# Designs tried in a protein design chat: VH-VL binders against q8ixk2r445to577. Part 57

Target 1, 133 residues: q8ixk2r445to577
Amino acid sequence: FFGMLQNKGLTDYCFDYNPPDENQIVGHQVILYLCHGMGQNQFFEYTSQKEIRYNTHQPEGCIAVEAGMDTLIMHLCEETAPENQKFILQEDGSLFHEQSKKCVQAARKESSDSFVPLLRDCTNSDHQKWFFK
Key: E = the ipSAE of ESMFold2; O = the ipSAE of OpenDDE; V2 = 0.75 times the mean of E and O plus 0.25 times the DockQ between their complexes.

## First folded at step 3 (VH-VL)

Design c11 (framework fv_zigakibart; at its last look DockQ between E and O 0.05; V2 from the best seeds 0.00; counts 0 for: pae E 6.5 > 2, placed apart)
Fold by ESMFold2-Fast, scan of step 3:
Structure c11 (fold): chain C 133 residues (1-133), chain A 120 residues (1-120), chain B 107 residues (1-107)
Amino acid sequence: as target 1 above (133 residues)
Amino acid sequence: QVQLVQSGAEVKKPGASVKVSCKASGYTFTKYAMHWVRQAPGQGLEWMGYINPGSGRTKYNEKFKGKATMTSDTSASTAYMELSSLRSDDTAVYYCARDHGYSYDTFDYWGQGTTVTVSS
Amino acid sequence: DIVMTQSPSTLSASVGDRVTITCRASQGISSWLAWYQQKPGKAPKLLISAASTLQSGVPSRFSGSGSGTEFTLTISSLQPDDFATYFCQQLNSYPRTFGQGTKLEIK
C-alpha cells in the first residue's frame, strides 16, 4: 500500500512526518496531523517486510518504536528490518507491533496540542484502526 | 475570539434546495474540521457530516449521502451545506460546529443555528 | 452505529440538589465521550471532553466520570442557570452519535 495513512476514529487525521531540523531527517517523533495530501510529509509506503517507509528524503526512513518507550520515531531503514520497525497491518485495520504485542493507537501528546501514534494494549477501538487512502 | 456566524432562516417548498453558510473568524480556518449537525423540532442532535477545509475532504453520515453536499471557500473562511430535494421532515435547525481535534475531536464552538422550514 | 442511551430522559430537581445523569454506549468507547449543555433556542455548549476534562469557563460544580460503556455527568449544588437539556456524544466511531438528551427541569 502507498498513500496517506489515516486513522479511522479521528476526524481526518493522518500519519505525518515533518521534522523541525532540516539537517536531521531521522530521530524525531511521528505525529498525526489533519490530512491534506500536499507535499510529501503524509505519504508512506507499507512494504512486504511490514515496514512503514517515508520516501521523501534519501536515505529512506522507516517508522520505528522508540527504545524503552511506546512512541513512534523515524529511523533509517535497514537491509533486514529489525523487529522494532515491523508492524502488521491486519484486515480490520489494526497496526500490530509483534515485538511488544501492542497496537498503534491515536492518542493526545501529553505536554502539547497535538495527536501522536502510540503503542497501547490492543482493543477493538476505531482509534487503533488505520487505512491507506 | 472564535466565532461561527450562520446565514438566516429559510422557508422553502417541498422539492426545493437550500444552501446554509457558516462564516468562521478568530482562528485559522483550514486547521480545523467543520461538522454539520441537525436538530428537528423537539428532538435530539443528529450528525450529518464534516468537511476538512484545508483539503476539501468530506465524510457524510450514510443517511445524508446524496442529500447533503458540503463545500468550503477558504478565501472567505466560509463553510456551506446544501440540502437538495427538500421534504417536510427536513424541517430542523442546522448547526455548524468546529472540531477541536486536540481536545478529543469535540465540538468546541458552534454556530447560532439556521432554521430551515419546509412548508407543505 | 454506536447507540448512546441516556437516563433519565427527564429529571426534576431543586436548586442546591446534587444531580446525576447517566450515559451508556452500546459498545466500548474508552474515554471518547463528550457532554454538551443546550438551553432553549440556543446552540449546544461543550461542557466536558474526554469523559472527565472540564472545559475552560465551565463552573467546577460540573464533573464527568466513567470509561468503557458507562458514563456519568454530575452537577453538585444545582443552580438556576443549570436547567437545560444535556447530551452525551461518543467520539470513538463514525458516524458520531448523541444520546437522546436529558431534560433537567425545576421540581
Scores: ipSAE 0.736, ipTM 0.909, lowest interface PAE 1.3, mean pLDDT 92
Fold by OpenDDE, look of step 4:
Structure c11 (fold): chain C 133 residues (1-133), chain A 120 residues (1-120), chain B 107 residues (1-107)
Amino acid sequence: as target 1 above (133 residues)
Amino acid sequence: QVQLVQSGAEVKKPGASVKVSCKASGYTFTKYAMHWVRQAPGQGLEWMGYINPGSGRTKYNEKFKGKATMTSDTSASTAYMELSSLRSDDTAVYYCARDHGYSYDTFDYWGQGTTVTVSS
Amino acid sequence: DIVMTQSPSTLSASVGDRVTITCRASQGISSWLAWYQQKPGKAPKLLISAASTLQSGVPSRFSGSGSGTEFTLTISSLQPDDFATYFCQQLNSYPRTFGQGTKLEIK
């Protein structure tokens, strides 16, 4: 699966990654932004290694969850996907993070008007449903 | 490059008010919350509150409710903090700091600080 | 409010020394912890986010570790430029709170 990763509940919002430096793409949070389909900031790929890849640049980035965190951060992809980069995009649209055993949910940042995907306990909320478009 | 430039030092008498400005540049002003932090002489850092310039939404530390009022002018990319009913213990350096919501909500850029001195 | 307690409050060390500063949170804050460096007359400078993520441009001799309630900032080999005051900050909840600071001075 590849393309824009769109949230069901938060209508018209997609995974978005826009690093300040295109030559240094790791270390920042993946956010949610209005789906626009322009450029590479909203293009992601779900791989057979259960990675969510941001492969617009080399080296490729993979979404990871750092220990003790609930945010999605861009790391470098590795030959073998590390545990903190493994997600299961389930049939029902839920995006399950294996290591934390939590689901990715569209949420609003407390100190921002922006939206972000956050790890939360898995529910049947449409805000936890995702699909590639 | 991101820059936050604050207004100059202020000397006020008790009971007066002061309004500190923080002019932002090098980024989209409305996309990041602006925090205010104070540092009294010889003391640590105290979070006062933040404003989301895009929406005007504010959140204050309970300690500074009624003391500080945060506003912004998006056309000028400037955040303001007004302190009212100044007392001697309001003497401090006041900083504006950008909330990097894309990097663990850290305060990644700071103004140079504005010294507010309250004395009779 | 979450209280952040740093130790020690003052630390004297020499160039080349390995230095560790501790920050303790009154309750669990996961990894929502940042470290700042502040020099006299200057604003704080962000060093580390998310407990262990080194910011761009910060020397690799700086490192952060910990989660939950105990955190450490380590400088593997002190350089002259490192003598300053260091603050931790929890970013887990509001109000945001800082440690009282650790002044790192020349022995």
Scores: ipSAE 0.210, ipTM 0.793, lowest interface PAE 2.4, mean pLDDT 93
Fold by ESMFold2, look of step 4:
Structure c11 (fold): chain C 133 residues (1-133), chain A 120 residues (1-120), chain B 107 residues (1-107)
Amino acid sequence: as target 1 above (133 residues)
Amino acid sequence: QVQLVQSGAEVKKPGASVKVSCKASGYTFTKYAMHWVRQAPGQGLEWMGYINPGSGRTKYNEKFKGKATMTSDTSASTAYMELSSLRSDDTAVYYCARDHGYSYDTFDYWGQGTTVTVSS
Amino acid sequence: DIVMTQSPSTLSASVGDRVTITCRASQGISSWLAWYQQKPGKAPKLLISAASTLQSGVPSRFSGSGSGTEFTLTISSLQPDDFATYFCQQLNSYPRTFGQGTKLEIK
């Protein structure tokens, strides 16, 4: 699948990546932002290797979760997807992170307007459900 | 301070349409979704849908698809909801309400309500 | 659609009483629940978000608890200004749905 990866439970929020330096895409956190479809910040690809790729720029980024962390961070894609970059987008829309055995959930980031995707124990909440459009 | 001011009460005959306005002030209009909620006389609250003024995107409760049309005018900081083919059971108070992310998408500010009465 | 059921539909109480209103969801909603207060002729007012987070400016006598399918709104010491109708709302999924309301009346 490719396109905007939208949360089913929140009001019109999509995965968004806007690194402060377009030429250094690694190491920054993926956020949620109101879906707009303008520019390339909200365009992701879900690959056969179970990666979520930010492939609108070179080099391509892949979403990862570092051991012991809950946050989704951009890493470089590799020839064979590392375990921490593998997500299963299930038929019910849940986005399961195999290594941690947790699900991606929309969550509020501190005292700000921002939402971010974070790993949480899997539930049946629509805030853990995602779809491409 | 955030304010949502709605247009005045309307009395309509069956088959007519009505357009309710909701003028926002005190915040960046395009940053928050605007929801519409109805309350029939003596009844509870029903969520009707929202519009995201920043993108123009809408989502409707299936019950109101084809009945309600939600639009916005960003230059006027105003959201609109039009009800078509009015029937007597469309008689209700219609509220606009702002969606606020800090409150987990709860409705933190509401308009005063617009009473729409449909009678022959 | 997730059905929200409130209990009781009407509650009579006196100033100073501790009151509890219950809201049940037809399926699990984690903590994605809000409580609103509505007085006659007025728009609803947000009291509690995320099941238990008290909104700024709301008196501390209000509290919320619960997760999953069962939630409560508690008023620890009822004041004259608290006589109103209370609604819960689930934010777990669309369509957003409300409970039918609980009217809190002066005994």
Scores: ipSAE 0.054, ipTM 0.708, lowest interface PAE 6.5, mean pLDDT 88
ESMFold2 (binder alone), look of step 4: mean pLDDT 92; pTM 0.944

Design c12 (framework fv_zigakibart)
Fold by ESMFold2-Fast, scan of step 3:
Structure c12 (fold): chain C 133 residues (1-133), chain A 120 residues (1-120), chain B 107 residues (1-107)
Amino acid sequence: as target 1 above (133 residues)
Amino acid sequence: QVQLVQSGAEVKKPGASVKVSCKASGYTFTKYAMHWVRQAPGQGLEWMGYINPGSGRTKYNEKFKGKATMTSDTSASTAYMELSSLRSDDTAVYYCARDHGYSYDTFDYWGQGTTVTVSS
Amino acid sequence: DIVMTQSPSTLSASVGDRVTITCRASQGIRSYLAWYQQKPGKAPKLLISAASTLQSGVPSRFSGSGSGTEFTLTISSLQPDDFATYFCQQLNSYPLTFGQGTKLEIK
């Protein structure tokens, strides 16, 4: 699968990665933004290794969650995907983070009124349901 | 070809309300946030807030809460910004601006502006 | 609120000159900064996003640099069409805020 990763509950919001500095494309938080259908910062690939890849910039980035954290951060992709970069997109639309045993949920970002994907205990909430568009 | 066309100039008395429109064309209206920015005569730009036309969700600059109301009509591809209880210091040019789509809250297309004059 | 301060407020220059406009944020905004050009009686036009990303259709003589709290907009060889007011904007936190503007005038 590839395309825009859209939230079912936060209806018009998609995964978005717009790093502030092109020379520092990794290490920043993945955000949610209004789906625009134009690719670029909203175009992701879900791989057979359970990675969510961002390949708009070189080198390719892979979404990861660091131990003890709940934010999704862009890291460099590795030849063998580490556990913190593995997400299971389930048939009900849940995006399950393998290492933490938590689900990705659309949530409001603290200190600014933006939205971000965060790890939360898995529920049946539409804010935890995602699909490629 | 993206275009944002705003309604014409308005002259209002203190205490009145005014509703400015911004008609979008050349893109999918519901996929881009619409922001509102004002510019008082000879002054800089001031962000008022935005609306997501697809969901109806709004975000206001605290300064304009209770003063400005943002709405949209998806069938007409038109965004609206209404100001209530007008005062002379609301005299300004009001702009609508589309979110860039490639940069969070960056404005790639702007309406031509609507001049609102408030005088007794 | 993050306060954005531009310097100078007015700059006089001649065609062919290299001009630099500075924008300072009252707190760190990383690279979440945009530059706009506004001509008299017209709406602003986006020139640069993410501090240094030139928008399509904008002449290559325009460039942006900086991160954190200090940013610059440079015009490498000023053209007649460039006389305008320039605004920076931070996009790091709400409310979104603009600098007061720098008016670029004919010398």
Scores: ipSAE 0.007, ipTM 0.552, lowest interface PAE 10.5, mean pLDDT 85

Design c13 (framework fv_zigakibart; at its last look DockQ between E and O 0.59; V2 from the best seeds 0.00; counts 0 for: pae E 9.2 > 2)
Fold by ESMFold2-Fast, scan of step 3:
Structure c13 (fold): chain C 133 residues (1-133), chain A 120 residues (1-120), chain B 107 residues (1-107)
Amino acid sequence: as target 1 above (133 residues)
Amino acid sequence: QVQLVQSGAEVKKPGASVKVSCKASGYTFTKYAMHWVRQAPGQGLEWMGYINPGSGRTKYNEKFKGKATMTSDTSASTAYMELSSLRSDDTAVYYCARDHGYSYDTFDYWGQGTTVTVSS
Amino acid sequence: DIVMTQSPSTLSASVGDRVTITCRASQGISSYLAWYQQKPGKAPKLLISAASKLQSGVPSRFSGSGSGTEFTLTISSLQPDDFATYFCQQLNSYPLTFGQGTKLEIK
């Protein structure tokens, strides 16, 4: 798949990556923002290796689980996807992280009115359901 | 609803090139990868490669690298596959096929096929 | 390249029969296998993905099983519309490869 990765429960919010520094495109947290489709910050490619690629810059960025945490960050893609960069997008909309056995959920960032994708125990919540628009 | 319509049959001489088109409708063209598969008369299926129209990413079967060129036109929702330096063993039916997405590298919708005959 | 081998190459059967087609991979492919049906002069049609997941609109008499290197497509009660050639395909590694096909014909 290619396109905007939208949440079913948090209606009109999409995966978004806008690095604060043009010279440092990796290492920052992936956020959720209103789906607008303008520019390149909201377009991702889901690959056969179960990667979610941010292909706006070279070398390409891949969404990864931050070591020891439940947050998603941008990392460099590798020739063979490491386990922390693999997400299984199922037809029911769940985005399952095999290594941790958790699901990606739209959640409010602590002490903020912004939203981010986080790993949580898998549930039947629409906040854990995603699709490419 | 989803439909892939390919260009008509072609008869070419050895050394020529051929460009097959595949027009998509009924879905968001840039969302799904498009694969190309050929089938020689009485033979099995052979995967040639894919293009993702949204990202521009391509992947070729090494056997076809330098021989086949895959492109797409987003405004026309059309994928193309050009085969150069045609030989008699390129005689086959050429199919475009849409990637399933959830089951990556499986093909849920196929074009009707384009017969390419290479003869002197 | 991963080589996919189907058996039998040709199978003769009657309406109502239980039919089994086998597909073997030259190396382990987990459950990364799909089955297609092709009728003469037509493009292939996807029947089963992920070795056992029946596609929407495909009759329930079709089923797939297997993992690793040996896979099976079963038609529990053959209907006239099922006479066709069946192909397996591995999606574990590139290049993607298909079996040579099994032609199911009327006995």
Scores: ipSAE 0.730, ipTM 0.913, lowest interface PAE 1.4, mean pLDDT 92
Fold by OpenDDE, look of step 4:
Structure c13 (fold): chain C 133 residues (1-133), chain A 120 residues (1-120), chain B 107 residues (1-107)
Amino acid sequence: as target 1 above (133 residues)
Amino acid sequence: QVQLVQSGAEVKKPGASVKVSCKASGYTFTKYAMHWVRQAPGQGLEWMGYINPGSGRTKYNEKFKGKATMTSDTSASTAYMELSSLRSDDTAVYYCARDHGYSYDTFDYWGQGTTVTVSS
Amino acid sequence: DIVMTQSPSTLSASVGDRVTITCRASQGISSYLAWYQQKPGKAPKLLISAASKLQSGVPSRFSGSGSGTEFTLTISSLQPDDFATYFCQQLNSYPLTFGQGTKLEIK
């Protein structure tokens, strides 16, 4: 699966990554932004290694969850996907993070005017449903 | 301060069309989806759909597909909803409401409503 | 579609009373439940989000509880300004749906 990774619940929002330096694509938080399909900031790929790849620059980035965090951060992809980069995109649209055993949920970041994907306890909410478009 | 100001009351005959406007201010118009909700006289609230002004994409309640058309003008920070082939049962107050999306989506700001009356 | 059922449809109470309004979902909606207050001729006003999160500016006498399929809005001590119609809304799944409303009127 590849393309825009869109949330079902949070209206018309997609995974978005726009690092301040195109030559340094890791270390920043993945956010949600209105789906627009322009440029490469909203292009992601779900791989057979259970990675969510930011396939716009070389080296490629893979979404990871760092220890103790509930946000999605861009890391470099590895030959073998590390545990903190493994996600299961389930048939029902839920995006399950294997290591934390939590699901990716679209939410507004507290004390900010931005929306972000966050790890939360898995529910049957459309806010935890994702699809590639 | 966030404000949604809707156009004035409309009186239409059956078969006619009406276009309701919702002018937004106090926030970045293109960053929030705008929902439309109707309320028939003495009845509850009914979700009609939303438009994402930033992308122009819409999502409709199946019930209102073909009835309602949602558009927006980003230069005017205004959302529009057009109702076609009006019937008497389309008589209602129509609200625009901003999608907050704070952890759990809610409608945090509402327009004052636009009364649409359909009568012969 | 998820059906939201409120009870009671009408409630008569006096100032100072403790009031409870219930909202039932036809299927589990986790905590994706909001409560709105609507006065005649006015647009709904958001009171509670995420089933229990009181919105800014809303008096503390309002509270929300519940998860799954059963939810409750409570007003600990009714004030004159509280007589209105209250609606619950599920935001778990599209299409978004509201309860039919509970009219809280003066006894």
Scores: ipSAE 0.017, ipTM 0.675, lowest interface PAE 6.2, mean pLDDT 91
Fold by ESMFold2, look of step 4:
Structure c13 (fold): chain C 133 residues (1-133), chain A 120 residues (1-120), chain B 107 residues (1-107)
Amino acid sequence: as target 1 above (133 residues)
Amino acid sequence: QVQLVQSGAEVKKPGASVKVSCKASGYTFTKYAMHWVRQAPGQGLEWMGYINPGSGRTKYNEKFKGKATMTSDTSASTAYMELSSLRSDDTAVYYCARDHGYSYDTFDYWGQGTTVTVSS
Amino acid sequence: DIVMTQSPSTLSASVGDRVTITCRASQGISSYLAWYQQKPGKAPKLLISAASKLQSGVPSRFSGSGSGTEFTLTISSLQPDDFATYFCQQLNSYPLTFGQGTKLEIK
């Protein structure tokens, strides 16, 4: 799949990546922002290796979760996807992080009014359901 | 301090419309969804939908699609809910309530309620 | 739609009593549950979020527990101010739904 990765519960919010330095795309957190489809910030590819790629910029970024963390951070893609970059987008819309056994949830960032995707215990919440448009 | 102040009670005839206002203060209006909840006389609470004031986008309970229209005015920090084609079974108290995002402080602030009475 | 069923519908009790109100979801909702108190003529007031987190300013005699499909609100020693109607609400899935309410009245 390629397109905007939208949350079912947080209406019209999409994965968004807008690093503070356009020339340093690694190491910053993925956020949620109102879906608009303009520019390059909201387009991601879900690959056969179960990666979520930010590939409208070079080098390509892949979403990862670092050990013991719950935030989604941009890493460089590798030829063979590392385990911390593998997500299963299931038929019911849940986005499962295989290594941590947790699901991606739309959440508010602590000490901020921003929304972010975070890993949480898997539930049947619409806030843990995602789809590409 | 966070406060939600709703417009006053309304008495309407069947077929009319009514627009209830909910003025917010004490927080950044565009950062929190505003929900609407109704309570018919002697009944429980029923979720109607919400508006995202930052985008103007809405989500409705299917039961109220076509009946309720939710809007907002960011310059006035005010949410609105309009009920159209009023019927007697639309008689209820209508509340606005702030959603505190996904921090589990759900509907943490409520308006005082607006009574809408529909009678012939 | 997730149906929230409260029991009992009406509960008679005296000041000083320990009471428990239960709420059952028609499917698993993890801990996405809130409890509200409503007095006649007033808006609901949030008591408990996330099944067990006490809202600021709510007396410690209130507590919540449960996960999945079964949840309880407990008042350890009733005070005169606690006679009201109590609602649970699930926030797991849209449409958001409330229990039918439990009226706690003076015996």
Scores: ipSAE 0.007, ipTM 0.617, lowest interface PAE 9.2, mean pLDDT 87
ESMFold2 (binder alone), look of step 4: mean pLDDT 92; pTM 0.948

Design c14 (framework fv_zigakibart)
Fold by ESMFold2-Fast, scan of step 3:
Structure c14 (fold): chain C 133 residues (1-133), chain A 120 residues (1-120), chain B 107 residues (1-107)
Amino acid sequence: as target 1 above (133 residues)
Amino acid sequence: QVQLVQSGAEVKKPGASVKVSCKASGYTFTKYAMHWVRQAPGQGLEWMGYINPGSGRTKYNEKFKGKATMTSDTSASTAYMELSSLRSDDTAVYYCARDHGYSYDTFDYWGQGTTVTVSS
Amino acid sequence: DIVMTQSPSTLSASVGDRVTITCRASQGISSYLAWYQQKPGKAPKLLISAASTLQSGVPSRFSGSGSGTEFTLTISSLQPDDFATYFCQQLYSYPLTFGQGTKLEIK
């Protein structure tokens, strides 16, 4: 799969990565933004190693969640995907983070009207359902 | 230098169709979404939808579904917006505008507008 | 649909004045707001993105502020070239929507 990773519940929103500095692609949080259909900062690849790759920059970035955290951040991709970078895209559209045993949910940022993907206990909510468009 | 050049004014009878063109130059056509916005005489701006020229994917304002059709020709770097079954209330200036698709990016360049007049 | 309401609809001012135009969203839109200037017979021109980011080439007398539901566009010292209609636009949800416009005219 490749394309824009769109939320079923927040139907207008896609995974988005727009780091402030093109030369520093790691360490920043992945956000949700209006799906624009252009790819670019919203273009991701889901790999056979269960990675979500950001391919618009070299070196390639891979989405990760650090131990004890619930935010998705950009790391450098590795030759062998580490556990914190593995997400299982299930048949029902849920995106399951293997290491934490939690699901990616479209959620509102604290005290903000902005949306971000966060790890939450898995539910059958449409806010936890994702698809490539 | 970025330019969006639209086709000339059109006068059509009710029931006809019109196809407005927007020719892009000065940038990579497939890297920017092309949006269409209309403005009825003396009125505000109304978003109609967009097309991704690289993929051909479109998103329409529900109000214009079945009325407007957006297409693009990559080899000509031209976007099109066709209106069918024209009525007098389709009389407006139609604009194309580009959007880079980065977070918070908006319509940074606009075409000059195409006036469509529907009259008997 | 998110409704964008501008106030005032018409504003009369003199060269050198400080003018402020307000834009309100019917729901929270964070900072996903742009401001455009439109002169008679011309296409709109982008002035400000992300509520407060001034576009390249736009005079520094223009500034934007706000977040959530209330936003303002300020012109600190009005010039003759600034008499135009101003529109706000939300980019938070589809369909994208614009305010009704504020016509800035000579007093």
Scores: ipSAE 0.031, ipTM 0.694, lowest interface PAE 7.1, mean pLDDT 88

Design c2 (framework fv_zigakibart)
Fold by ESMFold2-Fast, scan of step 3:
Structure c2 (fold): chain C 133 residues (1-133), chain A 120 residues (1-120), chain B 107 residues (1-107)
Amino acid sequence: as target 1 above (133 residues)
Amino acid sequence: QVQLVQSGAEVKKPGASVKVSCKASGYTFTDYAMHWVRQAPGQGLEWMGYINPGSGRTKYNEKFKGKATMTSDTSASTAYMELSSLRSDDTAVYYCARDHGYSYDTFDYWGQGTTVTVSS
Amino acid sequence: DIVMTQSPSTLSASVGDRVTITCRASQGISSYLAWYQQKPGKAPKLLISAASTLQSGVPSRFSGSGSGTEFTLTISSLQPDDFATYFCQQLNSYPRTFGQGTKLEIK
C-alpha cells in the first residue's frame, strides 16, 4: 500500500516525516501531524518485506526502532529488511513491531502538545489502529 | 498541585445558550487534553468531547455535534464549553477533566462541576 | 459505540465486608478500563487505570482485575468512607463510554 498512514483514534493525524535538512534524511524521529497531503512528508509505502518506506528522496528511508527504544526513527533501507524495520499491519489495523513484539501507538510527546508514534504493549486501542488512505 | 476550577451554577430558559469555564493550574495547560463530561440528575456520566488546548483541535461525541462548542484560552489556562439551544433535558452537572496524555487517557483530575438548570 | 454494563446497580454491604463490582464491555477493550469513585455532590475520583493500576493515594484495599470484556473492582475490607457510587469507563475507542454506576450503600 502507498499513501497517508492515519490513526483511527487520534482524529485526522498521519505519520509525518519532515527532516530538517533534505540532504540528511536519516536519524530523525517520525512524528504525527494533521493529515494534509501537501508535499511528500506524509506519504509512505508499506512493502512486501513489512517495511514502512519514506521513498520521496534518494537514498530511501525505512522506519526503525533501535534496541531498548520506543521511538520510531528514520534509517536507511537495506536490501534485506532487518528485524528492527519490520512492522506487521494486521487486519484489525494494529501495527505490530516484530522484533520488540509491541504495537505502534499514537501518543502525546512528553511536555508537549505534539504527537508521536511510540511502541507500547499491544492493547487493541483505537490509538493503536492504523490505515492507509 | 493540579487544580481545575469551574464557573458557578447557571439557570437558563429553553432556547438560551450557556458557557461554562474551567480554569487550570499546577501544570502546563497545553500538554494535556481537556474533556467535558455531563451527569443528568439520577443518571450516569456522559462523555461530550475534548479539546487539545495547545492546538485548538477538538473531538465531539456525535450526540453533541452542533450542540456543544469547546474552546480554550491558553494565556488564561482556561477551557470553555458552550451549549446552544438549551432544552430541559440539558439540565445536568457539567464537569471538565484532564487526561494524562501518554497511555490509557484516564481522567486523573476533575473540576468540581457546574450545575446547569434549564427551566420553563 | 461500546456499551459498558455494571452489576449490580445497587449493592448493600457492611463495614468489613469484601465487595465485588463487575463491569462488562460489549466488545473487547483489552486492559483499557478505568474505575472512578463518586461521592454525593462531588466530582468523580480516579481509583484505577489500565484495569489494575492503583492510583497514588488510593487505599490498598481497592484492586482491579480483568481484561477483554469482563472487569472487576474489589474492596477487600469495606470502610465507612467507601460508601459511594462506582463507575467503570472504557478507554479503547471514541466516544468514551461509562457504565451506569454501582451504588454501594450501608446494609
Scores: ipSAE 0.007, ipTM 0.554, lowest interface PAE 11.2, mean pLDDT 85

